VH-VL binders against q9p5m9. Designs and how they scored, part 27

Target 1, 257 residues: q9p5m9
Amino acid sequence: MAKVTGLPEFEDLHTKRKWMLNHMAAAFRMFGRNGYNEGTAGHVTVRDPIDENTFWINPLEVPFSLMKPSDLVHINSDGEIIGGSKMKYNTSGFAIHYEMHKVRPEVICVCHVHSIYGKAFSALGKPLDMLNTDCCVFYNNHGIYFDMDDVISMPEEGRRTAKGLADYKAVLVQNHGIMTVGTTVDEAAYLLSLMERSCQIQLLIDSATKVGERKHVHPTRAKAIRENADNPVGLYTAQQPNFLYEVACSNGELEII
Below, E stands for the ipSAE of ESMFold2; O stands for the ipSAE of OpenDDE; V2 stands for 0.75 times the mean of E and O plus 0.25 times the DockQ between their complexes.

## First folded at step 9 (VH-VL; framework fv_danvilostomig_arm2)

Design R2 (at its last look DockQ between E and O 0.01; V2 from the best seeds 0.00; counts 0 for: pae E 18.9 > 2, off the site)
Fold by ESMFold2, look of step 9:
Structure R2 (fold): chain C 257 residues (1-257), chain A 121 residues (1-121), chain B 109 residues (1-109)
Amino acid sequence: as target 1 above (257 residues)
Amino acid sequence: EVQLVESGGGLVQPGGSLRLSCTASGFTFSNYAMSWVRQAPGKGLEYIGYIYSGGSTAYASWANGRFTISKDNTKNTVDLQMNSLRAEDTAVYYCARYGFWMEGSYYFDYWGQGTLVTVSS
Amino acid sequence: ALVMTQSPSSLSASVGDRVTITCQASQSIRDYLAWYQQKPGKVPKLLIYAASTLQSGVPSRFSGSGYGTDFTLTISSLQPEDVATYYCQQYEIPFSPYTFGGGTKVEIK
C-alpha cells in the first residue's frame, strides 16, 4: 500500500523490509544504467527495519544492473552473514560504512560508488561550487575526506570518512568517489546521482573558462534552496521516477510494494 | 532531561594519575559521541578528545599518549584516564555531548558541571 | 591546522548597549560555527549553532551571522545577566579537531 509520490506507511515490518529491499535493488539498477559501476567497487548498506543493529549489503558477484531483492546479503555488526543471499560481499566496504551508521544512528542508508565525474572532481580536493540551483541541496551539506596516503585499518578509514561526512548528506572521498547518506534508500540514491551530475556540470563549466564567466548562486539564496530541498520526503519523492523506471525495466524481478 | 555529572577530581601530585568519570542520564547514551573539554583557572576552553558512539577515540595532539577516553554503555559513563600529570593540567574538566540533529551535529549541546583537578606538590 | 581567532579579548559596555564580538577562522568553515556563553562560576551554555540559529531558550537579543571565515555574535541590548565570557567553536570538517576561539570577556561598565 505504498504511495508512489510520498513516503509509504507500513504496519508490518516484514512488508517494510520487502519494500526496502526492492528499492535497494532498484537503486543498484539505476547506478548500473548510469554507469556508476567499476568492477567490484561500490556498495550500499541499509539498516534493517526489523533488527536495527543489522544491515543489508550488495553481493560482489551480481552486476548492479541485474540486482534483485533476493541477491541482497543480511549481515550483523560483526560482518557475519545472518540471512538473505549467502553470497560473498565486500567486507572492507562494510567496515567503512558501519562507522557512519555507528556515529549517526538516524542514517538508514549509505551509498558509495566509483563513478566517473565523482572520481574526477574528488581529485581536486575542493567542495562543489553552487553553480546551479539543483546542486544547492549540497550547500553547507557536503564534505571532503582527504586521503593522507597512510596505511590504516578499514575501521579507522571509516572513522576518518565519517569525520569528513560530519553532519552532512554527502562526502567527496578524495581520489575515490562519492558517498551519500539518507533516512531511506531513495534519499541516499537520489543524492548520489545528483552529486555525480553536479560534479559533471561543474567540470564542464570549469573547462569553459575562455567562453564565459562563471556566476555563483548567491549564498543567501543557496541556503534557502538547501533548506527547501534537503528534506527526506522530498528527496524520496524525487527518486520515485527512477524507481518506477527500473521496476518497468526489470521484467517482473522488482515489485512495487 | 539530559544530565551529565562529572566526578573524580581532586588534588594529585605532579607525575601522578587520575581517572575522571562522567555519568549520563536522560538520553540513549550508546547512540551519542561524547567529549572532554578542560578550562584552566581564568583561561579559555581547551578541547581534549572525543569518543564515538561505537568506541573509537581521537585526541588533541598535546593530550595524545597521556590521556585516554573510554566508555561503558552498561553504566552510562564516559571516563577520562589522565597520566603523567603536570601543573599545567590543573583545570576544571567538563564532559560534553555532541548533537546529531540537522544543522549541527558536532557542536556540544549539553555540558556537565565540571570537576576540578589540581596538580601540585 | 585550523585556528579560531576571537576579538576583542575583552570589552566593557553599559546596560542597553549593542555589543559585537567577532570570530575569524584561518580557513573556510562555511556556517558550521557555534557560540557558547560562560557566566562567571558557571558551565558553558550553547547559544547559537550553524552560525545564526538560536538554541532553544536563548533570548532573542542574541544573534549570530557570518559565512566562510568571518563571524559575528551580537547582543542587541546588553543586560546585567549577559556578563560572561563568550567562545566561538568551529565544527566543520575536514579531519582537523574542533577548536575554540580564545574567548571574549564581556563586562558592564
Scores: ipSAE 0.000, ipTM 0.385, lowest interface PAE 18.9, mean pLDDT 86
Fold by OpenDDE, look of step 9:
Structure R2 (fold): chain C 257 residues (1-257), chain A 121 residues (1-121), chain B 109 residues (1-109)
Amino acid sequence: as target 1 above (257 residues)
Amino acid sequence: EVQLVESGGGLVQPGGSLRLSCTASGFTFSNYAMSWVRQAPGKGLEYIGYIYSGGSTAYASWANGRFTISKDNTKNTVDLQMNSLRAEDTAVYYCARYGFWMEGSYYFDYWGQGTLVTVSS
Amino acid sequence: ALVMTQSPSSLSASVGDRVTITCQASQSIRDYLAWYQQKPGKVPKLLIYAASTLQSGVPSRFSGSGYGTDFTLTISSLQPEDVATYYCQQYEIPFSPYTFGGGTKVEIK
């Protein structure tokens, strides 16, 4: 297995694209492995490194667990397919994600799934409590989108979601699920899985409150942890075990670039 | 019917410049990447570069800096600006549509008739 | 750098003969290979993509095979109208997506 030594740099943008697409596919496989599939819901968008006005997105018909780089769809800002696979994708999802990419130009990857615990916790309409050190990356670093009462266009929903995201790395969309962002696919994907687990843990703890009182990580400590953990390199690195696992299990469908 | 028509070829002196144009019809031009490929007399096909729908470009290493591709989606045109032309640049220049198949592979599914560029004193 | 090598550079065969042209990549390009036909004085025409998928309108006597590094274009029964130069082209993402082979000139005896 390849050693992880920070963020890779590429002189060739085509190689970088391949790198990104492999990591994108691996992220989906991880999502599938973790049970995040919900019909055709859930999608990841990645800004193309060559044509930065275009994006990659997952197709509707491919299970997360089976995602290959070649399954990914290359689309322009208008949602037209310009490369990649010719499979259909979630146009509404893209419309939402596109607004997030516009508001956050530094964001390369937006992840969204309809995972069980994300959906469950988001229905409470409250932020995560800092109940463990792992989730402290989200300490005052995740938003909540509450405004689900209106019938609005997808772009408007994207704008509102982006507003909820603010400058944070994640947003809990009330009654909907989790969205995360990153400067790499790995960052966003890791944060999504971490957010899902964090939601699960909190729900578990909340369910156990009759047995004992939950303890919070002290805010000072939580802040310190966030400041240390919320960096692109560290978060990328944190995803690498998952990436390597998927590569190892892919029977050659995923590559280490 | 997909059509690609090149224009602008001709005789040019060494060191000169020439701008080729390709006019596309029969498809949604803005949805496709376009490429320029050349062929010297009696030689093989040589890739020059391409332009994506959003305007991003890439070039062969030998062409980079001397050749520039641009696109006008309103006119359905793709252009090739050639500078500092050399005798070895003598070739038929083709514009080609950058197509793809189901699994995200890129190939040239349509070609123009080509335009001859002759670089000579 | 990725290199595409075609062989032979030229061949002459009789009408009805089975003709085989090979294209070798210096490294794996999976099935990201296309074949083109260029008749004398004509525009290149796409014959095959994805190593083995025939483009619409291409006669069934043409076929492509291969995966990884070695690829073959086959004309099961050579016809006079098949006189042309044939080119392979790889479009694997990490490589130059527009690398052509050197071409194979096919003539009739």
Scores: ipSAE 0.000, ipTM 0.486, lowest interface PAE 12.6, mean pLDDT 91
ESMFold2 (binder alone), look of step 9: mean pLDDT 88; pTM 0.874

## First folded at step 11 (VH-VL)

Design F1 (framework fv_danvilostomig_arm2; at its last look DockQ between E and O 0.10; V2 from the best seeds 0.00; counts 0 for: pae E 19.0 > 2, off the site)
Fold by OpenDDE, look of step 11:
Parts: C-alpha cells; structure tokens; sequence
Structure F1 (fold): chain C 257 residues (1-257), chain A 123 residues (1-123), chain B 109 residues (1-109)
C-alpha cells in the first residue's frame, strides 16, 4: 500500500470545491480510460463542501473520457439544477444515490458504473472471493443487493441498495453492476476500479477451475489486509497516480489544486 | 392487477373548493410517484402535478398555489385539493401512476390511469 | 415554457394506410417523450415511452422515433380500432412541467 501522507486541507471551501470537482472529473476520465462507459449509464455524486445539502453529478451525453470540472452539474436535494454546467443529468441515478447519501452522511462520494466485469459478476449474485491481496480491502467490506424482482421506484431502489451497502465500502447490485462509496472522490473511484478488476480476476479464475483449484487468501490475512488498507487516507493516496495521469493527459483541463 | 379509482368529483360553484381522492391497488403504492392530469370536455390532456414516492410535490405553473397534492401510504390514496375553482377548471380529473423503468432517467410518463372523475364548476 | 406542438391536429385515413403524427418540442428533450392513445370515451393508454420503446401489449404496427426536438409516431397499417386521439408528452427532468401535446385525432374514412 502507498504511504499514508494525509488528505489535503483547505482554508477556503471554494478551493476545496474546485479540488473536489477536478478529482471528480479525473475519476470519470479514468473510468473512460478503463472502458466503463455504457451509454448514459454510470454516475458519480459528490456532496458539496459548501452547501452540504447539495450535490454534484455528471451530465448526460458527456463521455467519461472528456469530462471537465465545468461539465459537472450542481443540484439540490430535490434534484433541481442550481449551478455548474446545468446540463441534463440522470435523475434516476441521483434518486438512488441520494438515498445512500441520506443513510450514510459521512459518505461524500458515491460511484456507480455499468462496467463489463462488474455487470457480469453481479449476475452471479454472490460476494467476491478473496483470491488476491488487492481485493482484500473488500473482505467482509462489501454487500450485495438482491432485490431486483419487484417493480419499485428509484428512491426505493436506493434505499434497498443502501441496505445492501450497509456500512461497507461497496455493494454489488445483482444484474446491474458496482457501487462504491468514499469520504473522498478518490477513495470511491479507486475502490470502484479495484472492484471491477477484482470481478474480472475472479471470473478468469472461475473459468479456469478445470485447470487448477482456486486458492483463497487466508481469512486471517485477508482481515489484516483490510484493516490496513481500508482507511480514507490510504485509499485517497492509492488514487493519486490515476489522478496525476489524467491531469497530465488533460492538456490543462484538469488542475492540481 | 393495477387499479386506480378516483372519487370526489361533482358540481361546485365558482370560488368553491373540492377534494379529489384516488385509491390505488394491485401494486406497492409507496414505491411509486403519482400524478394528477385533467381533461376539459373536448380538449386535450393537461398536467397538474405530481407527488413523488417520498412525498415531494411539484405542480404546473398554472396550478401552483391553488392545487395541492398529498398522499397517504397507509391507505394507498393520493388526493388533489382544489381551491378557488373556476369555470375553466371543469374537466375530468385523472390520477395516473408514473411508470418505472430501471434503465431510464426521469421516467415520468404514465403507465396506468384511473377512470377519471368529473368536476363541473358552474354557477 | 416548454411547448409541445403536435401535427396535424386531425387526420382521416383509410384502413391499411400508413399514418404519421409529429410532435415538436420547443427545446431539446432528448428521448424523454411518451405517446398515448385515447379512444373515444376512454382513458388514455400508454403506447410508447423513451421516444421509441413500445409499451408491453401494444401492437407492433405502432412505432416511435426521434430525439431532441422532433418526434414521430407511426402507425404502419391503420386499423379500425386505432380510431383515437393521440398525445405526446415530454417528461424532461427539469423544469418538471411534463407538458402534453395538443393531440391528434385520427379517424377512418
């Protein structure tokens, strides 16, 4: 794991907002780079640091790879656009995420994508196996949402998803995909990419079961790894290479604050 | 089977008030947003407002302040309170359920409608 | 305010004819458009949502197309039971006006 150096501190909340939005845009660019785009599906919501009853969300029809801070939409708790780019956004996505923000006030960022391996693995309706040390951050630290049979509203889906998430950092939504949460954008985004890769790896291993027997990380070791890895500062730090990569490739569209 | 049944319509004098009610069955009422839509005789459909599953409401600009939508999840009812009624408010009033599509955003179309209840505003 | 304009207001066609109804939004609404059928003396029925998705149970002769501002409802082969008034409805997220078009009355010659 990366050295824990701490989270940046800001004396000005407007600067903090700018920081958050740049990291948010960078997260999307990373998602795009990783091929997580699926039409207009996929959302990230971030609680505003100034007005904590409001949120930022990605607009529709902006490719993840092209996301700029100025594209992000500022919305209130009722979903009304109050600032930012004021472009259209996925209202259903927000409705779901808002319910999660309500029950997890400490959560600043919720990430959700319809990525290939997350969707594929979620169709199995089972938790991740601890098949490598990297995924052990999710050891007894992710949930599953199974209740997809009922015709329910988006807020209800949010509530049920939140229930599946419990106090964990991630939830596999059956036949849907991955959702992650964090106290920073970077934490949530890193966890999402890690979860996606973990799903990919497991599917590969599961497909090779006739070649060899799967070996699990011992539960004691997995627990130790989680306890070490599942901290806000470490997970933030883990995302910084991705952030800096996107900044470097952004031609000045992303800023290091 | 999804059913919506409106009640409370009738004759009312201008300036009067009327409360319409819609009783829902055949689905988990508390999970759905509901809307009121009206249709004047021989005219088109006109959106009045909605109430979200969580209780949040919104109204057409013309209806705001004069019409109020409420719901009771224990009774599976959605109500429309109409005040300061005018002749132009004469219409069949429908309650309608918002359709649900998991993959869609802002899916505020109406998949089920009640039979409607007639409100006549006349002196 | 967002305005939905339907055209024509009325039409008469023969059984088997291809019928086209248009709906124009005063501003872009993406694919947030639904079509309804209201037969005489009956309640409205949902035909199409998301501009082109056919509601379950609706005959395949009905289809919808369009994105942004211009939308079309098509009946490939008009049947006697299709006599009705058709309405488009936008359900763009904000502002939440959810405006209906003026309707198109379809009759058989």
Amino acid sequence: as target 1 above (257 residues)
Amino acid sequence: EVQLVESGGGLVQPGGSLRLSCTASGFTFSNYAMSWVRQAPGKGLEYIGYIYSGGSTAYASWANGRFTISKDNTKNTVDLQMNSLRAEDTAVYYCARYGFNYDEWGSYYFDYWGQGTLVTVSS
Amino acid sequence: ALVMTQSPSSLSASVGDRVTITCQASQGISNYLAWYQQKPGKVPKLLIYAASTLQSGVPSRFSGSGYGTDFTLTISSLQPEDVATYYCQQYDSYPPTYTFGGGTKVEIK
Scores: ipSAE 0.000, ipTM 0.488, lowest interface PAE 12.5, mean pLDDT 90
Fold by ESMFold2, look of step 11:
Structure F1 (fold): chain C 257 residues (1-257), chain A 123 residues (1-123), chain B 109 residues (1-109)
Amino acid sequence: as target 1 above (257 residues)
Amino acid sequence: EVQLVESGGGLVQPGGSLRLSCTASGFTFSNYAMSWVRQAPGKGLEYIGYIYSGGSTAYASWANGRFTISKDNTKNTVDLQMNSLRAEDTAVYYCARYGFNYDEWGSYYFDYWGQGTLVTVSS
Amino acid sequence: ALVMTQSPSSLSASVGDRVTITCQASQGISNYLAWYQQKPGKVPKLLIYAASTLQSGVPSRFSGSGYGTDFTLTISSLQPEDVATYYCQQYDSYPPTYTFGGGTKVEIK
């Protein structure tokens, strides 16, 4: 299998789009393998490298584990399908994700899933504790969206979610799940799986408090770890074993570009 | 298969009260938000309020506490209590079901409507 | 706050004609727009939601388009059973005081 030594560079934007779509499909397959799927729930939006005011999103009816680049749907900022598979997609999910892309133009990818531990932890209404060094990437780098009891429009839901996200890489959407952002598909997808695992680990530790005292990573150390670990190239690189595994398992449906 | 049947309409004097009921069948009632919408004779549609599947309510500003929506999951009913009725409240009153699905947050269009019940406020 | 302006208020057309009805929101509502059909003496029926998604069981001669502020409902070939008043409804507002358009009455010549 090919080894990855950093972010690939493309002079041909059509090749970059093909690369991006393969990585997007692989992220979905990794999500499916890890059990983050929930019926038709969950969606990822990725800003198109050729027309940066347009986006790619997953179709409603294709299972995460079977996602192909050709299944992905190309949409404009108004939500109109302009290319790709032309399948139905979650228009409400796009409306929410678009608000993130709009207020943070550097965000290429927004991921949201209804994964088990993210849902469970999001119901507690509190941030993750810094209980291990891996989760410190989220130190002062994830937020919470509260107050889901009122009825509002999808754009307003998106604006409120964006406030909870702030300048961070992740937000716990209370009673719904996890949302992460990145400058590549791989960065956002890796952060999503890391946040899901961090939620799982914290729930296990919280259930074991009678066995021993919890020890926190000191805030000064947690900050230093975050500043080193919140690195787009490093997070892209961390995702590459998952990408290569899904390509290898795809029976030729995914390609390394 | 989805069926909504309103009842309780009739003639009432100005200042009076009336309770309407909507009986639902053909779907899992507890999973859906329900709404009341009215239509004065020869006029357009006017939203009154809704009740969330868990029992929380919201109302149009003109309903100003004169109207109260409640539900009974054991009877599959949604009621509209109307107080301090005025001639302008003369209308057909419909109950309607929201068309939300699991994956769409806050989708608030009405996919099924009842037959309506006429309320006439007249001295 | 938000106002839905629907036009025309009425129209008359022959069987087989293409009919278009417009709905304009006073502020952007994304694609949170539904169309309802109310036949004479009958209850409203959902035709289209999310601006362009056809409700199950609705004939394919109905279609919707638009995003933001300007929306259209099209009947590609008017049929006698399409005599009705058509309403648009936005569902973007909070609190959820849904706003209906004034209606468009469609008649056969």
Scores: ipSAE 0.000, ipTM 0.385, lowest interface PAE 19.0, mean pLDDT 86
ESMFold2 (binder alone), look of step 11: mean pLDDT 87; pTM 0.884

Design F2 (framework fv_danvilostomig_arm2; at its last look DockQ between E and O 0.01; V2 from the best seeds 0.00; counts 0 for: pae E 17.8 > 2, unsure alone 72.9 < 75, off the site)
Fold by ESMFold2, look of step 11:
Structure F2 (fold): chain C 257 residues (1-257), chain A 127 residues (1-127), chain B 109 residues (1-109)
Amino acid sequence: as target 1 above (257 residues)
Amino acid sequence: EVQLVESGGGLVQPGGSLRLSCTASGFTFSNYAMSWVRQAPGKGLEYIGYIYSGGSTAYASWANGRFTISKDNTKNTVDLQMNSLRAEDTAVYYCARSGFSYTYGDETWGSYAFDYWGQGTLVTVSS
Amino acid sequence: ALVMTQSPSSLSASVGDRVTITCQASQGISNYLAWYQQKPGKVPKLLIYAASTLQSGVPSRFSGSGYGTDFTLTISSLQPEDVATYYCQQYDSYPPTYTFGGGTKVEIK
């Protein structure tokens, strides 16, 4: 049955890559199970543990719910396919994600989806309010990218998104959805699902204002909660039940390394 | 039953040092912040400092540099090391626990009003 | 630095009287205010937190009110066992600073 484990350490980087690819595939399966998919939209990029100037990304044509480690595409910083499945991928999505990886070298994983509540909330042009304790991981730890009415290159779009991300863990991309970052796949994926749920909860609360006034978590408490919750090992650990569930459902296509 | 018991008080000469201990029971000690508060004879309550569950400390400005708070999670103790003692440090010294925790993920911690107090230990600084 | 000013410093009242004690913060502290009772020769005991919420086991004759900078502790009908010094305390800041008021000594005439 399922077993929650802490963050592993590897001396063999090929074993670490195999571990990372299994966790990346599992994150996609979780996203599919949660309904974050939309056609061919949505991308995850992960910095390769062996060649840290190269990245792994999902292919365009594999459904999130069916993702396997062998489906993932290995690309260099110029977007050229150098390994993995060799399938087509969204080059515009990578160009945007690469700007996050470039300005923040410590970021291993960038997640972006067109999930329903993230998209809906992103259209409001405002940050999340601290309306519950789980959301407080995003206290002074998420930003907004405000889309301008100009036509710009994908690298310029990425740079503007990176400004909205700043040194935070998440950014609301106006009229598009949510983007999260992490030092592991699991950290970024967990934050993505948490941000999506936080958007959902706030939209529900805001639609219910006729029945009561909103209550905020006090800023002092929100800050304290964020300082404890924004913990890479803790966030990795929090994702492990999802990872283990997807492995168990994968009929052997995913492995625990 | 939450219980806090201070010990180590006594008579000490000016300029001397003294170490107080607070032994805790009846709750998950490693998850809570603990504080020291003192009360001079016939005077009001005065906050000294705190130690968070993870070991971070903060002190009232008047206490910084002379008083040090530490903890031992295996013994469930919080200690107050007092150095360069003066006559004005004569007081009953209490340890106290915060009254709530914030929880996110698996971690429980908190900062709140003092819901449990020890009986106090008297420190007298006199030549 | 945040200062808590408590008034009066002492009072004397008859059994059955309504007693009011006030506490003023030098800056806004929302409702993050506690009241403590310290009977003669005893340790402090938490009465009220969050300005108005009674701690478990506290008699209903005690009540608290206020928000921001001005707070009040009320004893609706003073009893002989209520002879004590009462302290307010703010806990709004982070890292925790637990500034106490100067205390109000309550005596019976």
Scores: ipSAE 0.000, ipTM 0.389, lowest interface PAE 17.8, mean pLDDT 86
Fold by OpenDDE, look of step 11:
Parts: C-alpha cells; structure tokens; sequence
Structure F2 (fold): chain C 257 residues (1-257), chain A 127 residues (1-127), chain B 109 residues (1-109)
C-alpha cells in the first residue's frame, strides 16, 4: 500500500505526473461515490508537473465514478487540448479555474463540484460557522463569492471567485457550489469533501435552532485547530484512506505510484 | 445590479400616517429578507423591522404595533406603514436587503447583515 | 433588551494611523455582528459580517475581530476616503433582532 505519511518525492517528473493523474482520477471516483455528480458541471484542474503552463482537467462525458487517469485531458493555458484523452471538457470551468491558478501560482489543484449541500448552503451567501472541530480547518480560511447577480464573462467570474478565495483554501460560490484549492490533488479533494459535509452539518443544525441553540467552537480553539490542520502534509494524509479505497475498488484501473 | 429605491417620504403632521415603499431589482427578491432602518438627522442608525422572504415579520420593540411591514413578491416591493407619527419619527428611512432566507415547513429561517441599502427617503413629521 | 455599546463616539487620526473601534454586546451574540461604514451624506455600506468576514470590494485594511460580547473593527492604515461614521450591528438568529451601536465618527487630522 501507499505510504500514508508525508508527501511522496519523485526524481522523475513523468512518474510524478502519473502519480498526480491517478490521484486525480481517484478524487473523481470519491466525488462520484459521494454523489457529487451533476451532469457535466463539476471539474478539477491540476497543474502539470512537467510543463507548468499546462493543466489537466476531467472530460465532460465520463462519470466521476468511472474516471480513469487515461480519461483526463491535457490542455494549455489557452484551453487547447495538447494531450491526454483529448475528449471534450468544460471550457467555462477551465476559464474560471485558470484565473485562480494565475493569482495563486502555488495552487496545483482546484476542485469544483455542484454537490447538494454545497449548493444549498452556498445559496445563503454566508460563511460556515465553526460548529464542529473538523470544519475548523476552514476557520477564517474560506471565502465566499456572492456577487452572482451580474452577467459577466467566465474569466471575470474566475477573477471574482479568486477574490473570494483570497489566500484561503476554499470559497463558497453563492447559488453555485464549493471550490477548494490545494498544493496536491489530495489536499484539494479532501477539503472539498470536508466542506460538503460541513455544509450538510450546518444546514442540519440551522434547521434545528428552535430545538436548541447552536454551540460554536471557541474562536481560540478553532484557530488552533486550523493552524494545526491546514498543512499540505496533513491534508494529503487525510485523503489517503479515500485514495486507497478507490484503488482497492478500481479493479486495477488506479495505480499506487 | 442590485438596486433598492425607496419612495413615499414627505411632510406629515403629528398623528398622521404614511406609507413608504421600496422597489427592488437586480436579484431574486422572493429569496431575500428585507429590513427597514431609519436615521434621524445627525443621529445613528435605528432598526425598525424585518420581513422574511416568506412574509413573516419582526419588529423592534418600540416599533411594534405602530409600524407594519409588508411585501409583494410579484412587484418586488416592500412597504412600511407608519401610523400615529410623532416628531421624533422624523428621519431618513432606508430599506435594506437582509440576506437570504429559507423556509422549513411553515417556519422561515435566516437573519443576515444588510448588504444592500436604498438611497433612503426623508420623512418629516411637523405641525 | 440587547444593547450594543460602541466606543469611542468619535475619533480623529492621521492618515496612515491604525484605528480601532470597539463594540460591546450586553449579551453573547456569537459572531452575529456586522460593521457598516456611512460616509457623510451617503448611505450605509456593509464592511464586515460574521464579525470578521470582509464584504466583497472592501479594502483589506479593514478587519474585524471578536466573538461573544466584545468586537473590534480595525483600520490598519487610515485613508482620507475612510472618513465616515462606523456602526456595529448585532443580528442574532430567531426571531430576528437587529441592534445598532451608537456609531463612531472617524475624521482625519
């Protein structure tokens, strides 16, 4: 089995790319398993480790649950397909993500899905409350983009979304859904699933406010938790059970590199 | 672009009544709660009342019974009916979007900050 | 009745100065607090909500902190365009109640 602790190091960037693509495909399968599919709306972009001016993105036609590394599309910064499966992809999604990649060059992966609770909560146009310890990784570490009333171009939407994201790890796009970022695919993917669950939990709590008062994690504690949890290694590690699960279920379609 | 435009302000005698209206545009009006806030000349902001997207209302204790808020989702309007007006009611009256509200059963939830404000309408109560 | 006590009522500072405004709630309101800016002759503008979340389009020199009863608005470097009256506001959940602080008038020396 793959090493759970630490970020793997690669001497060969082609091997690293293969590693990234397998984890990317696994992330999609996790998304599918969790029911995040909504037509062709969700997408993940990953900066290529060899040519950092290029990206990988999922094709439109492949269900999340069936995603294979070979299905992923290699595109340049202009959105032209330059390799991979060469299937059609969500060009609007890339346009948005590209703006985020531009303003945060350290970001390797951007995840976006139209999941049920992310969409629901995002309609409220407010940040998450710190209502449990797990979500505290997002304490003052997520933004919202709620300026969705304008008819704007996709790049402009990307720019605005990026503003909402700021230096955070996630952004709630009002009436739209969740976006997360990471220095690894696993980090971004884990954060996305966590954000989704956090949204679900908060909606449940919010709906129960007449039964009892919401209890917040104390800000000092929340901050401490964030400071501890918001690190690339820890967040990568947190995704590994999901990754290994998908590998085990993939019938050899996913590979541990 | 989100816009809120108040109307109906003017001069009224003590004991009189006045109905203010706020017309909203640029967003899905029916999804949002609305509030009325006033500001006496040279004074601070004072909350008057709140109306959920579903039409339920809440009021400041001082305003309850004398002020009534209503809305029409078909016209994208929210109104403030003011009765038994006093000199101390002289103020600029603002409508404000009060965030998204949602309904669970017959109950409406959600109370948020006022992210958009109208230009205000002046009400002067004087003999 | 919930009372919001804002201090100071007025202050004068120089361009570039760090400015701090405080708001105290008479009871715990968690993070249900907003800050507004009202420039002379203008309508109020939302700056911060949820005690520390910056509204879109608001300069980063503005920040909010606090939880429970004590809250702070900070302008890290006061600019001429920041001349305004600032208000805190609590917006506790259900039933909805809103209470404004008394305001803080910020002027440039």
Amino acid sequence: as target 1 above (257 residues)
Amino acid sequence: EVQLVESGGGLVQPGGSLRLSCTASGFTFSNYAMSWVRQAPGKGLEYIGYIYSGGSTAYASWANGRFTISKDNTKNTVDLQMNSLRAEDTAVYYCARSGFSYTYGDETWGSYAFDYWGQGTLVTVSS
Amino acid sequence: ALVMTQSPSSLSASVGDRVTITCQASQGISNYLAWYQQKPGKVPKLLIYAASTLQSGVPSRFSGSGYGTDFTLTISSLQPEDVATYYCQQYDSYPPTYTFGGGTKVEIK
Scores: ipSAE 0.000, ipTM 0.460, lowest interface PAE 17.4, mean pLDDT 90
ESMFold2 (binder alone), look of step 11: mean pLDDT 87; pTM 0.907

